# Ledger of designs, part 100: VHH binders against o26223

Target 1, 191 residues: o26223
Amino acid sequence: MKLLWTSQHIKVTVHIDGKVSKMDVLEAIKTRRSIRKYQDREVPEELIDKILDAAMCGPSAVDERPWHFIVVRNREMLEKIPEVHPYGAMVKDAPVAIIVCCDSSLEKIPGFWVQDCSIASQNILLAAHSLGLGAVWTGVYPLEDRVEGIRRLFSIPEHVIPFSVIPLGYPAENPGTRDLFDPDRIHLEKW
Short names: E, the ipSAE of ESMFold2; O, the ipSAE of OpenDDE; V2, 0.75 times the mean of E and O plus 0.25 times the DockQ between their complexes.

## First folded at step 6 (VHH)

Design j23 (framework vhh_lunsekimig_d3)
Fold by ESMFold2-Fast, scan of step 6:
Structure j23 (fold): chain B 191 residues (1-191), chain A 120 residues (1-120)
Amino acid sequence: as target 1 above (191 residues)
Amino acid sequence: EVQLVESGGGVVQPGGSLRLSCAASGFTFSRYTLYWYRQAAGIERELIASISSGGSTNYVDSVKGRFTISRDNSENTMYLQMNSLRAEDTGLYYCATGPFDEWVDYMDVWGQGTLVTVSS
């Protein structure tokens, strides 16, 4: 199968010859959008594996790699997420969600796990987009009520901190790309 | 008062073994990640090994397979078993824990160090 990509309104047609991907990294970064509406289609396990492999390839402070991931496909569990996350209503309609967690016992340098888990979360979004899926980052940490709600819902132990909930699936919406470049935010040599 | 005290250093021949100990007091030992650092003459202090509260371990490539880090939560003690020692392993070995520090380049609590000399 040949891989064809058109990005005018984030409309994707995927046809893969073997497993060869020719997607440009800059295009993927610039055309990724938060997707909150999903087709009623299962996401193959092989694609989730590729996404999690990409998530773990991010840099981390002193190579601490503190991330753990919970893959949620159970409909009953997905339907309970909006009860503990006020802005997670779309999660109940997704075929799968990934919960990005920090195992604090793997932390080598205090506080940098937040950056580490942010990098992992963004890699999930980019990898999903590159594979023809849509996803959205719903924030958990540092909001105490959401952290404790997600912890209780998924039996997460006390030394593990839920960081983000990322529902994903085949997109059922096609938002346009954004032109966000702002040269006023770039300072040469000094502020 | 949070305190770390290293012991077990000494002089050994190449290929020899040493076991270092780090005794901790003043904090809930079982809840924290602990580290071994090495400081050689003229070289900046480097992280050698770490052990998490859950027992997960990490090592720099130069010591992997030769050094083993472990902990005994009942005795509030961390160990570094050093096998197949080389001349380049010579240095002051420090234990550290950093749940209290805000900066990348620092650990909040350090021991005084224990000297390991590998020579023939």
Scores: ipSAE 0.000, ipTM 0.071, lowest interface PAE 21.0, mean pLDDT 82

Design j24 (framework vhh_lunsekimig_d3)
Fold by ESMFold2-Fast, scan of step 6:
Structure j24 (fold): chain B 191 residues (1-191), chain A 122 residues (1-122)
Amino acid sequence: as target 1 above (191 residues)
Amino acid sequence: EVQLVESGGGVVQPGGSLRLSCAASGFTFDDYALYWYRQAAGIERELIASITSGGYTNYVDSVKGRFTISRDNSENTMYLQMNSLRAEDTGLYYCAKTSPYEEWITYYFDYWGQGTLVTVSS
């Protein structure tokens, strides 16, 4: 796999036969579900580029932007992820996974890189959903065994912290939409 | 009301076989990922096998090729077929469940069974 890094803005042409659906932001947020079952179907490089562009558009504490991303398409490497991440069994069946990492040398304010990488991870999930893909956030940090397992597997330097592993693909399940609105969690003007 | 009940443990000689069962009730069985954990004396409880709602399986290296996890959604039961048993397989075997749709980590489980004891001895 090759990434398209020749332009400032990532451009993708998608040929859509007969059906065009457009999801607004609120619909995307409300209908996104964690997807753990994927079709045996390749995800175009151009869609991954769009997802990563969206990942980098989130707010970052004092604009530190500490994230780096590893894109994994190699079947052998995907099959090894569950060996170091026990709850990532679905990753071996995904066509691609994104590993969200923090470069600690870019950190300007202690501890906020976790929030920065969380925002990037959520943007990956939302962008994937908006493009007709399914994804799930599998946790790595702060579980030390998983952090070190992923670091060793992908030759990640000691100053870089793997944060999450996000497998993605065309969904092979449809869990439906949840209604999670709870007005008891909203307080007006005071607690 | 949610219950997970393990069975099938026992005493077996090295090289023997056992089939463990985890009978589930109180939830929609086929919507959940299911897990087998092992607790050996002096060792932390570890995940040894998992099966997702979609049928994807995972095994820890020490049991890969010897153990097979499966599920029967019509019977609300998960199984662990254990072959070529070794002394180090001795321990309490627990089944556990978590939602396949958890947003973060399936690490913290909603429900555990009471465990079934497997003893491999000569």
Scores: ipSAE 0.005, ipTM 0.239, lowest interface PAE 10.1, mean pLDDT 83

Design j25 (framework vhh_lunsekimig_d3)
Fold by ESMFold2-Fast, scan of step 6:
Structure j25 (fold): chain B 191 residues (1-191), chain A 119 residues (1-119)
Amino acid sequence: as target 1 above (191 residues)
Amino acid sequence: EVQLVESGGGVVQPGGSLRLSCAASGSIFSVYDLYWYRQAAGIERELIASITSGGITNYVDSVKGRFTISRDNSENTMYLQMNSLRAEDTGLYYCARVGFEDWLSYDYWGQGTLVTVSS
């Protein structure tokens, strides 16, 4: 149990050497890719803390911020995720995974928690990328079999809904950059 | 379901050339990003080249200037032109439609085509 862990998000991060390079926001968005192959290298807790701090900074419907996070480092538990998630095979090889959950007791407006948890999931991916890590969003909600499988595996209460599983680590692949800009999807003033 | 079928592999001498083809069926080919992967003995598959639906290409450094990826949307086919081949280029070459940014599913892979560079 980490009683001191929650106090870590009050810290200001100062970079003193060339070890960490920061990209600007647009570069991070345009160059982030799903990463499914990871180095056999531990991710420091300090980086996970920074990622989760960023995840909680997203906009939220009526500011309900219903997200909760489970951090999984236990190899045995990571190895069981593919049994309940058919496209989560890469999770067993990751040094850590974050499970994004909705606490339905925090809902103020029905249904908007999906957008809230999507925003938190994307912030995890962007923050990981900005810190030199790779990650991938593997979908859980709204597929009932995946929701129930993850709930059972991690002893998640009935009022909490597992939304996504995000393995992350130092990348062992480089899928390159995509050019996805499509002006035909932009309409001026009217459809 | 998308089916991907590679062809064009074979045995070639160092400095030689090969053109790999990847034919797709059962999909709207022109809207997909497409990838070539390589797997050498004892090594996991690595991404060698990619081409977006819009024709933007990317290459791993070891093949830049030697390999060229292209696509023919009218024929639902992607190509990898391989020039100045080296012994280290030996391996199984796979084409793929990978759901790299698909958070729900899915990857489509070809069966692989063997490239052997030897004298």
Scores: ipSAE 0.147, ipTM 0.579, lowest interface PAE 3.8, mean pLDDT 84

Design j26 (framework vhh_lunsekimig_d3)
Fold by ESMFold2-Fast, scan of step 6:
Structure j26 (fold): chain B 191 residues (1-191), chain A 120 residues (1-120)
Amino acid sequence: as target 1 above (191 residues)
Amino acid sequence: EVQLVESGGGVVQPGGSLRLSCAASGFTFSKYALYWYRQAAGIERELIASIRSGGSTNYVDSVKGRFTISRDNSENTMYLQMNSLRAEDTGLYYCAREPFEDWIEYFDYWGQGTLVTVSS
């Protein structure tokens, strides 16, 4: 057990059960898979904090960093996500989900917030994997029905755009690694 | 239609060997990673070996050094060579094709399984 104290949070108690696996960056990228089945086991807030720290370290167009994050642990709220996201059925079975949002008031150049939030979403997936967790990116933007459904569920203001919903937890499945390297997609000097 | 058909299971004495085959049809075999899973009575199904499209392999510690996974892309067949078999290796062995990341068809492409019994 650890007690954490930050300027942004009241004291929190963390229970850690076992050690997190060490993984280098290339191995993390190459072995990360979408995980849709989770153990009935809570994710410590310390690990969520590490994941979100990594998410905010991505490159951002003109350093606008427009991302905001909603951390959802409430079972009733997680159970409502499939009602507005047809491919989000697994979210109700996850111990936690992160909603990646863009605060449009922070955007400095039009349209690049999509790349910014994509980078943040991928960093969440990689950080989760490196910490022994599994996660999956479920798409929200640019599908208007999903954007508005998520906005209503989580009281998201009109100037903020929900981009992705990422459930995560300790994996209850272990898919094999993919071999995706295709040299025919690499062109030297010209097309 | 995608099909995976396992064969090669049977009864073998402890310390013996068996070679399992997984014959595939209905997809471009060489482009997909393939897996061997084992399910023993009363325990969950576990991934025991995998082989990527480029030929790189991975094994769980309990079978490492005893089992060898391989593939023949010209014959659309994956193999599992099992040596030094133990009573704990008894179970139903399934082959499976990797799912695509964005698809709901998570392991919709399983074989029917082949039974391996290690007894004397």
Scores: ipSAE 0.006, ipTM 0.143, lowest interface PAE 9.4, mean pLDDT 83

Design j27 (framework vhh_7nfr_2)
Fold by ESMFold2-Fast, scan of step 6:
Structure j27 (fold): chain B 191 residues (1-191), chain A 121 residues (1-121)
Amino acid sequence: as target 1 above (191 residues)
Amino acid sequence: QVQLQESGGGLVQPGGSLRLSCAASGFTFSSYAMSWVRQAPGEGREWVSSISGSGGSTYYADSVKGRFTIARDNVKNTLYLLMDSLKSDDTAVYYCAKAPYESWIDYFDYWGQGTQVTVSS
């Protein structure tokens, strides 16, 4: 059952990755890349907790904070995600995925939950990167077939909307950084 | 350096079969869902089929379901479309397509040059 090995692994990984969590915010934003190849390594629960804490710290319209999260580690369930999400094929090879959901019963202003869940999704990506992990945002909402497929697969109630599926793990690829700054898109004081 | 090169098109009689291939290079092929998209003369683009990066999941437009089979070989970095029971309505240029690496949505940033399929006597 290897319970003792799991405990020792988690402890060592938390100690090592604590240094990565001190990454400069601008560096994290500028160097984060979508990662779709993962090492065959467990992600410690403590790192998932840190990532979800960061996800819930985003700004929210009228502080409605409509987000709920499903953490998926079960291999059989991860292997079924590509059946309802064509671009989610990498999920079956990830050690864990987070499904970002909106609980519509918490919505105070119609429509702003999309922005709230986008903020939560981006915070997951940045937090994962700062902790030495790789992740990718795979789109679910507003594609109705994907929304309903994910809903059925994870027994999500009708008043809850799955927004994104984010596989994550230790990266097995290293794409270079992008130079995206375009000063022609910046206008001073008027168009 | 991303390149997609289709082949296998041609003239075929109604009820015939064709196998299209798309040779992919310049990216990690197995990490991306791939698609076939067609365009008939004077028409817009029509999505035909998609396959997940692993090949475990396949999706088809209603117009081709049961007649076409999408497949991939991740060792050879090649995408396939096996077309059976071809109809005159299948006449189009067929493109294989890939989405942008940073895209959170399935939109195609790279297209091959296309291969012409003509179903006629």
Scores: ipSAE 0.077, ipTM 0.508, lowest interface PAE 4.4, mean pLDDT 84

Design j28 (framework vhh_7nfr_2)
Fold by ESMFold2-Fast, scan of step 6:
Structure j28 (fold): chain B 191 residues (1-191), chain A 121 residues (1-121)
Amino acid sequence: as target 1 above (191 residues)
Amino acid sequence: QVQLQESGGGLVQPGGSLRLSCAASGFTFSDYYMSWVRQAPGEGREWVSSISSSGSTIYYADSVKGRFTIARDNVKNTLYLLMDSLKSDDTAVYYCARGPFEAWLEYFDYWGQGTQVTVSS
């Protein structure tokens, strides 16, 4: 419970011992990097709320919005994720993780939930970066071992599919920016 | 401590075959997805294939499906790439990497030094 709920005596703003991002959308997209090392400090609930709000603003096929989110702050639970997700080792060191899920009962058109949950996951990464946090997308679907492991660990019902696990925190590393623009992948008028 | 060492590259004629090996040490090999990634001269890195820890789940890039086979030996801590019907377009340095195919190079935490494959007449 301690790590799942924040009790506040004073209203916490987004300017906590750091900077709210002053970057525009293009800058955020171009400078976002996967962050796997986190400071030993809590992420305020207000920032998680903003990130989840951004996640739900993504487009979805036929507006099905099939996503559900599990917010995990419990240290014991975070420490168990690497047992079912071999590339989730960094999650145990994060102050919080978000599990992006698809509720298949909300799906209006078969198969498009994967794209929908991908959009939600990317919005989480961009929003986290814009708020001065670091995050990384660790894949769950379509890897059967990870899907079943995460479902079992978090008591996820059978009609809900865990899609990604995204640890978040204040970054303790600063990887360099990548130059990824490749004009050879741009075709004018035809292939 | 963690080491990945590739071998088996070389010069081969179009239509030929090669078998690449990657010797892994310094970690519990059987706990990890393993991948092959290649980089052709003057081009970016291209993911080729991935295999799950048990060997039961396998993925291939569309460019190599039906021609390449990924395999692993968890007793010998070795990853393999069996390459058939080689084409000039397969010319690249081939890297062994620890991690799945998850599209992002930043997900691979360890890479080998690479082994050169040249397909030429």
Scores: ipSAE 0.000, ipTM 0.176, lowest interface PAE 13.5, mean pLDDT 84

Design j29 (framework vhh_7nfr_2; at its last look DockQ between E and O 0.03; V2 from the best seeds 0.00; counts 0 for: pae E 8.4 > 2, grease 26.8 > 24.2, placed apart)
Fold by ESMFold2-Fast, scan of step 6:
Structure j29 (fold): chain B 191 residues (1-191), chain A 122 residues (1-122)
Amino acid sequence: as target 1 above (191 residues)
Amino acid sequence: QVQLQESGGGLVQPGGSLRLSCAASGFTFDDYAMSWVRQAPGEGREWVSSISWSGGSTYYADSVKGRFTIARDNVKNTLYLLMDSLKSDDTAVYYCAKDSFESWVGYYFDYWGQGTQVTVSS
């Protein structure tokens, strides 16, 4: 009887909710891999919004939260990134990229913005993975040629520092997982 | 003790072909991406090609795309570069390099081989 009155919208909602709750935090951390090959599929805006929300939830030195993000979907702009980033060739084939930036005017304590932007970058990678996407962190800071190339390409003002370029999309490769636990790096009570 | 040993270089005429090999030891070969990097006389090092740990993903510099093929044999712990339609501009010492697939810098490789000389001349 219940089947005769079940709407298709209710079924879709239940299915989506079931997918979102499947990967726990430890699984996400241990199985996340750099992904450089993407399917020819658009990433929905709502997934980008969830990723950026997660990026902004990281701990921050003196809670300065200096991060700003540029979302790049324009194919012509994505195709220009490899010209200023020699190891960013995969970016031109990605449906979207996020540029993580530091607004130095928001800095409350000198130098800790690097850790803040690293935390935001890692959160983007983990959030993307948890949502079924693949991503890779391509380093910009502290390589001055890359910093200035990205700055000029995206009209970034001098008080803002581009930190990383993170292309993302639905993965078209599966590198598998790694076993990296090394007990020799753990010292009890002292070195 | 990570060791990388290249072989297969030599003198070849323009339009010819060569197969380079890199024998790897001292690490779990199938856990790491591998790359080929070359250095021509008087030039800086130029990245040529990379292959993921499984061989499922390959990447090429625009200068070699369509002419070179990177491959690996994880059972034999060997990396290959198959070079077709060789040009004088391909003349260089070719180095095998151990990459981290998780490297976010892309510029630096953990370990380098000794290199193998490729000379393309008429």
Scores: ipSAE 0.260, ipTM 0.636, lowest interface PAE 2.5, mean pLDDT 85
Fold by OpenDDE, look of step 7:
Structure j29 (fold): chain B 191 residues (1-191), chain A 122 residues (1-122)
Amino acid sequence: as target 1 above (191 residues)
Amino acid sequence: QVQLQESGGGLVQPGGSLRLSCAASGFTFDDYAMSWVRQAPGEGREWVSSISWSGGSTYYADSVKGRFTIARDNVKNTLYLLMDSLKSDDTAVYYCAKDSFESWVGYYFDYWGQGTQVTVSS
């Protein structure tokens, strides 16, 4: 019985000058790279909306959907993020950043919010890539200094935990492709 | 088979102008954004400019904004780069690149030409 993996190809549609481009989900996953250099070009709100829609489509524990998103376009705020995030230097060069947060009051099962927010963050990256944008996941949680830095900077309530900062923009670099497949990491039936 | 052939490179003095051309074949030209990328000796590839399938949208690196103009002729299957006010820092091999995805303007290319040398020197 050949398990026909009905690869539900999530096709992302990008409209450029009235034409539609489609990227299947596997292509998006395989070709996505962290992008840290961006063009001097604004990201349309429509694209951000699509990205956020994608971010909210991921599964969460018992459907708790604990995520919140701060969309940052203010230049001054973008420039301040590197001050509290030492590996977020590229944020100052991005036209927009999304801060993924967890509202702990929405958590139904303790601890799964990390997975929920990770899924949301990854969906942001994949959606961005499929739309012709570059992005990078800059980790905030669980580093306390970064968590508190971002919290203070954006006046985030105590019950809300900043998880990641994801700058986005049209890419100004191409890191190239890489093969990350490692058969040594695959174990059959047992370790 | 996809083919990209650059031409128009050469030696010019600072402040000079060049027009690069890229002849494309082996694919539906007007389905893809096209780009110019350059590589200076000892440096990595640098994105220069991109143009959408229709030519309705153009994009430039900050280093070339106001000096370079990307254009295309979809009837002739040709990509152009008009380079004005050339500087020594513009010295590089210039490559024509096909975007990997239809109707997508990004930084991913699946085909490149052989390149054409541009040298800006006094």
Scores: ipSAE 0.039, ipTM 0.444, lowest interface PAE 2.2, mean pLDDT 88
Fold by ESMFold2, look of step 7:
Structure j29 (fold): chain B 191 residues (1-191), chain A 122 residues (1-122)
Amino acid sequence: as target 1 above (191 residues)
Amino acid sequence: QVQLQESGGGLVQPGGSLRLSCAASGFTFDDYAMSWVRQAPGEGREWVSSISWSGGSTYYADSVKGRFTIARDNVKNTLYLLMDSLKSDDTAVYYCAKDSFESWVGYYFDYWGQGTQVTVSS
């Protein structure tokens, strides 16, 4: 049975009322993993607010802050995302997803919005992790079929570009930590 | 070691049905999305269908929607493709593919089976 197998393999990071686990920023960066399995548990609006606050704290090109966020909790809409974004299958299983978008009318330096929205997206992942949630960045831009599909599904205007879909929830898996440091990628003074 | 073994292919008449199976071992099966990919003679590989780790989300190429059904049994570690209303254009080797846990672009298939031949004669 999946229930028996899943219970044996799941270790969950949770907040305990009255005494929460606090994570150093370097630990958060090093231990964050893509999470694609979620508990059947609602994510409080307060946590989404904190995550989006963190997303908007990122730097942007000339402080243009071109990002917009669509918070999706409606089950019918979550179930439709995989129809236009097939490798976002886990979105249907998540209690909530955040769509990171660029409003191109806010761009002040053309083309840097990709970096801006990438920063916001990574901040979402780190903030979710620090709050005991799991998330995964599923790529939309620059994949044309995914961009158009998500734009149609959410009635996103032509000047707004969907960048990423980030499902999130309390984790139902624990992939463990990784050691990815590679000193050969570090160049002193020159290449 | 990850192993994926497809079976259930064969010769079938147009309009017929087949059920493909993929036995998986060497990894935690229900941690991963799984897919079917096919390759007709002399053609590139064509994505056919995908299913989420729980089986809660299923996806199909337009060419097979309404005719094929992907399913998984997480107790038996087996992936299925139920193929109905088969056409000559469905003739191909069908591969079972495992998603990578670590890709953000979506599913990156890091392991593939050896394939099972489906031939729809007309």
Scores: ipSAE 0.012, ipTM 0.302, lowest interface PAE 8.4, mean pLDDT 84
ESMFold2 (binder alone), look of step 7: mean pLDDT 82; pTM 0.838

Design j3 (framework vhh_8pnl_2)
Fold by ESMFold2-Fast, scan of step 6:
Structure j3 (fold): chain B 191 residues (1-191), chain A 120 residues (1-120)
Amino acid sequence: as target 1 above (191 residues)
Amino acid sequence: QGQLVESGGGLVQPGGSLRLSCADAGFTFSNYDMAWYRQAPGKERELVARITTGGSTNYADFVKGRFTISRDNAKSTLYLQMNSLKPEDTAMYYCARTEYDSWLGYFDYWGQGTRVTVSA
């Protein structure tokens, strides 16, 4: 694992439909889609380092930052994830997956780690998209069978809670974009 | 959300055409990716075509060039135009609404289906 320091533009360069584009933050947020099909192509360690750096930059309750991450590249381990996660079938075909965990020993205020780990998970999805990768958040917590399955598979200690499994890779599908703006959900001045 | 209701199936000769429709009585049709699946007698359901909220399409190889998927968000209706039909296309056809961006799991919601029979 190594971080890459380069003179980069304030805009990010991404690959969409085989073309290289430059996108700002709003465009990245609006065009991110869940990706479950990946090319048989390795993701460089420097991109994973950038994604994890972004994951750790999210806000957290009283700045507790309780997240820990497991980076899984081992094919045998990736192939076992669907056995303990019924909607994780795509993980076995991904070149890498990130498991987002909460270290409960880092909690400063009870219960808010769920929002903290949600923020970290979304940052992983958005950072991956901005770097030309595709990813999907597959939920683990609060489903106890999935929590215990992932815990046992990766030897996660009892004080650490697996929150999400996020496979990622270069996308082998393009679900297109959505326009989800709904003005009926916006109330001016009051309800 | 409302129920998906398929229509337009029937009996047709090889080489004929049919247009299937799927009406979604729900108020969120425009927010979902839609798909057509089919299930031949004694076989598993298979994907025929998908269309995103933005209109991007994806087709199974066995229908590419013959079938066209489209949507009308104002009418909350999904279509499948089927041309050059073959006996192998005989199946129950289901429209599906997919929760493709779900972070909890990947769920397809199915309609009741419409029967297509391609026979001499």
Scores: ipSAE 0.273, ipTM 0.662, lowest interface PAE 2.2, mean pLDDT 85

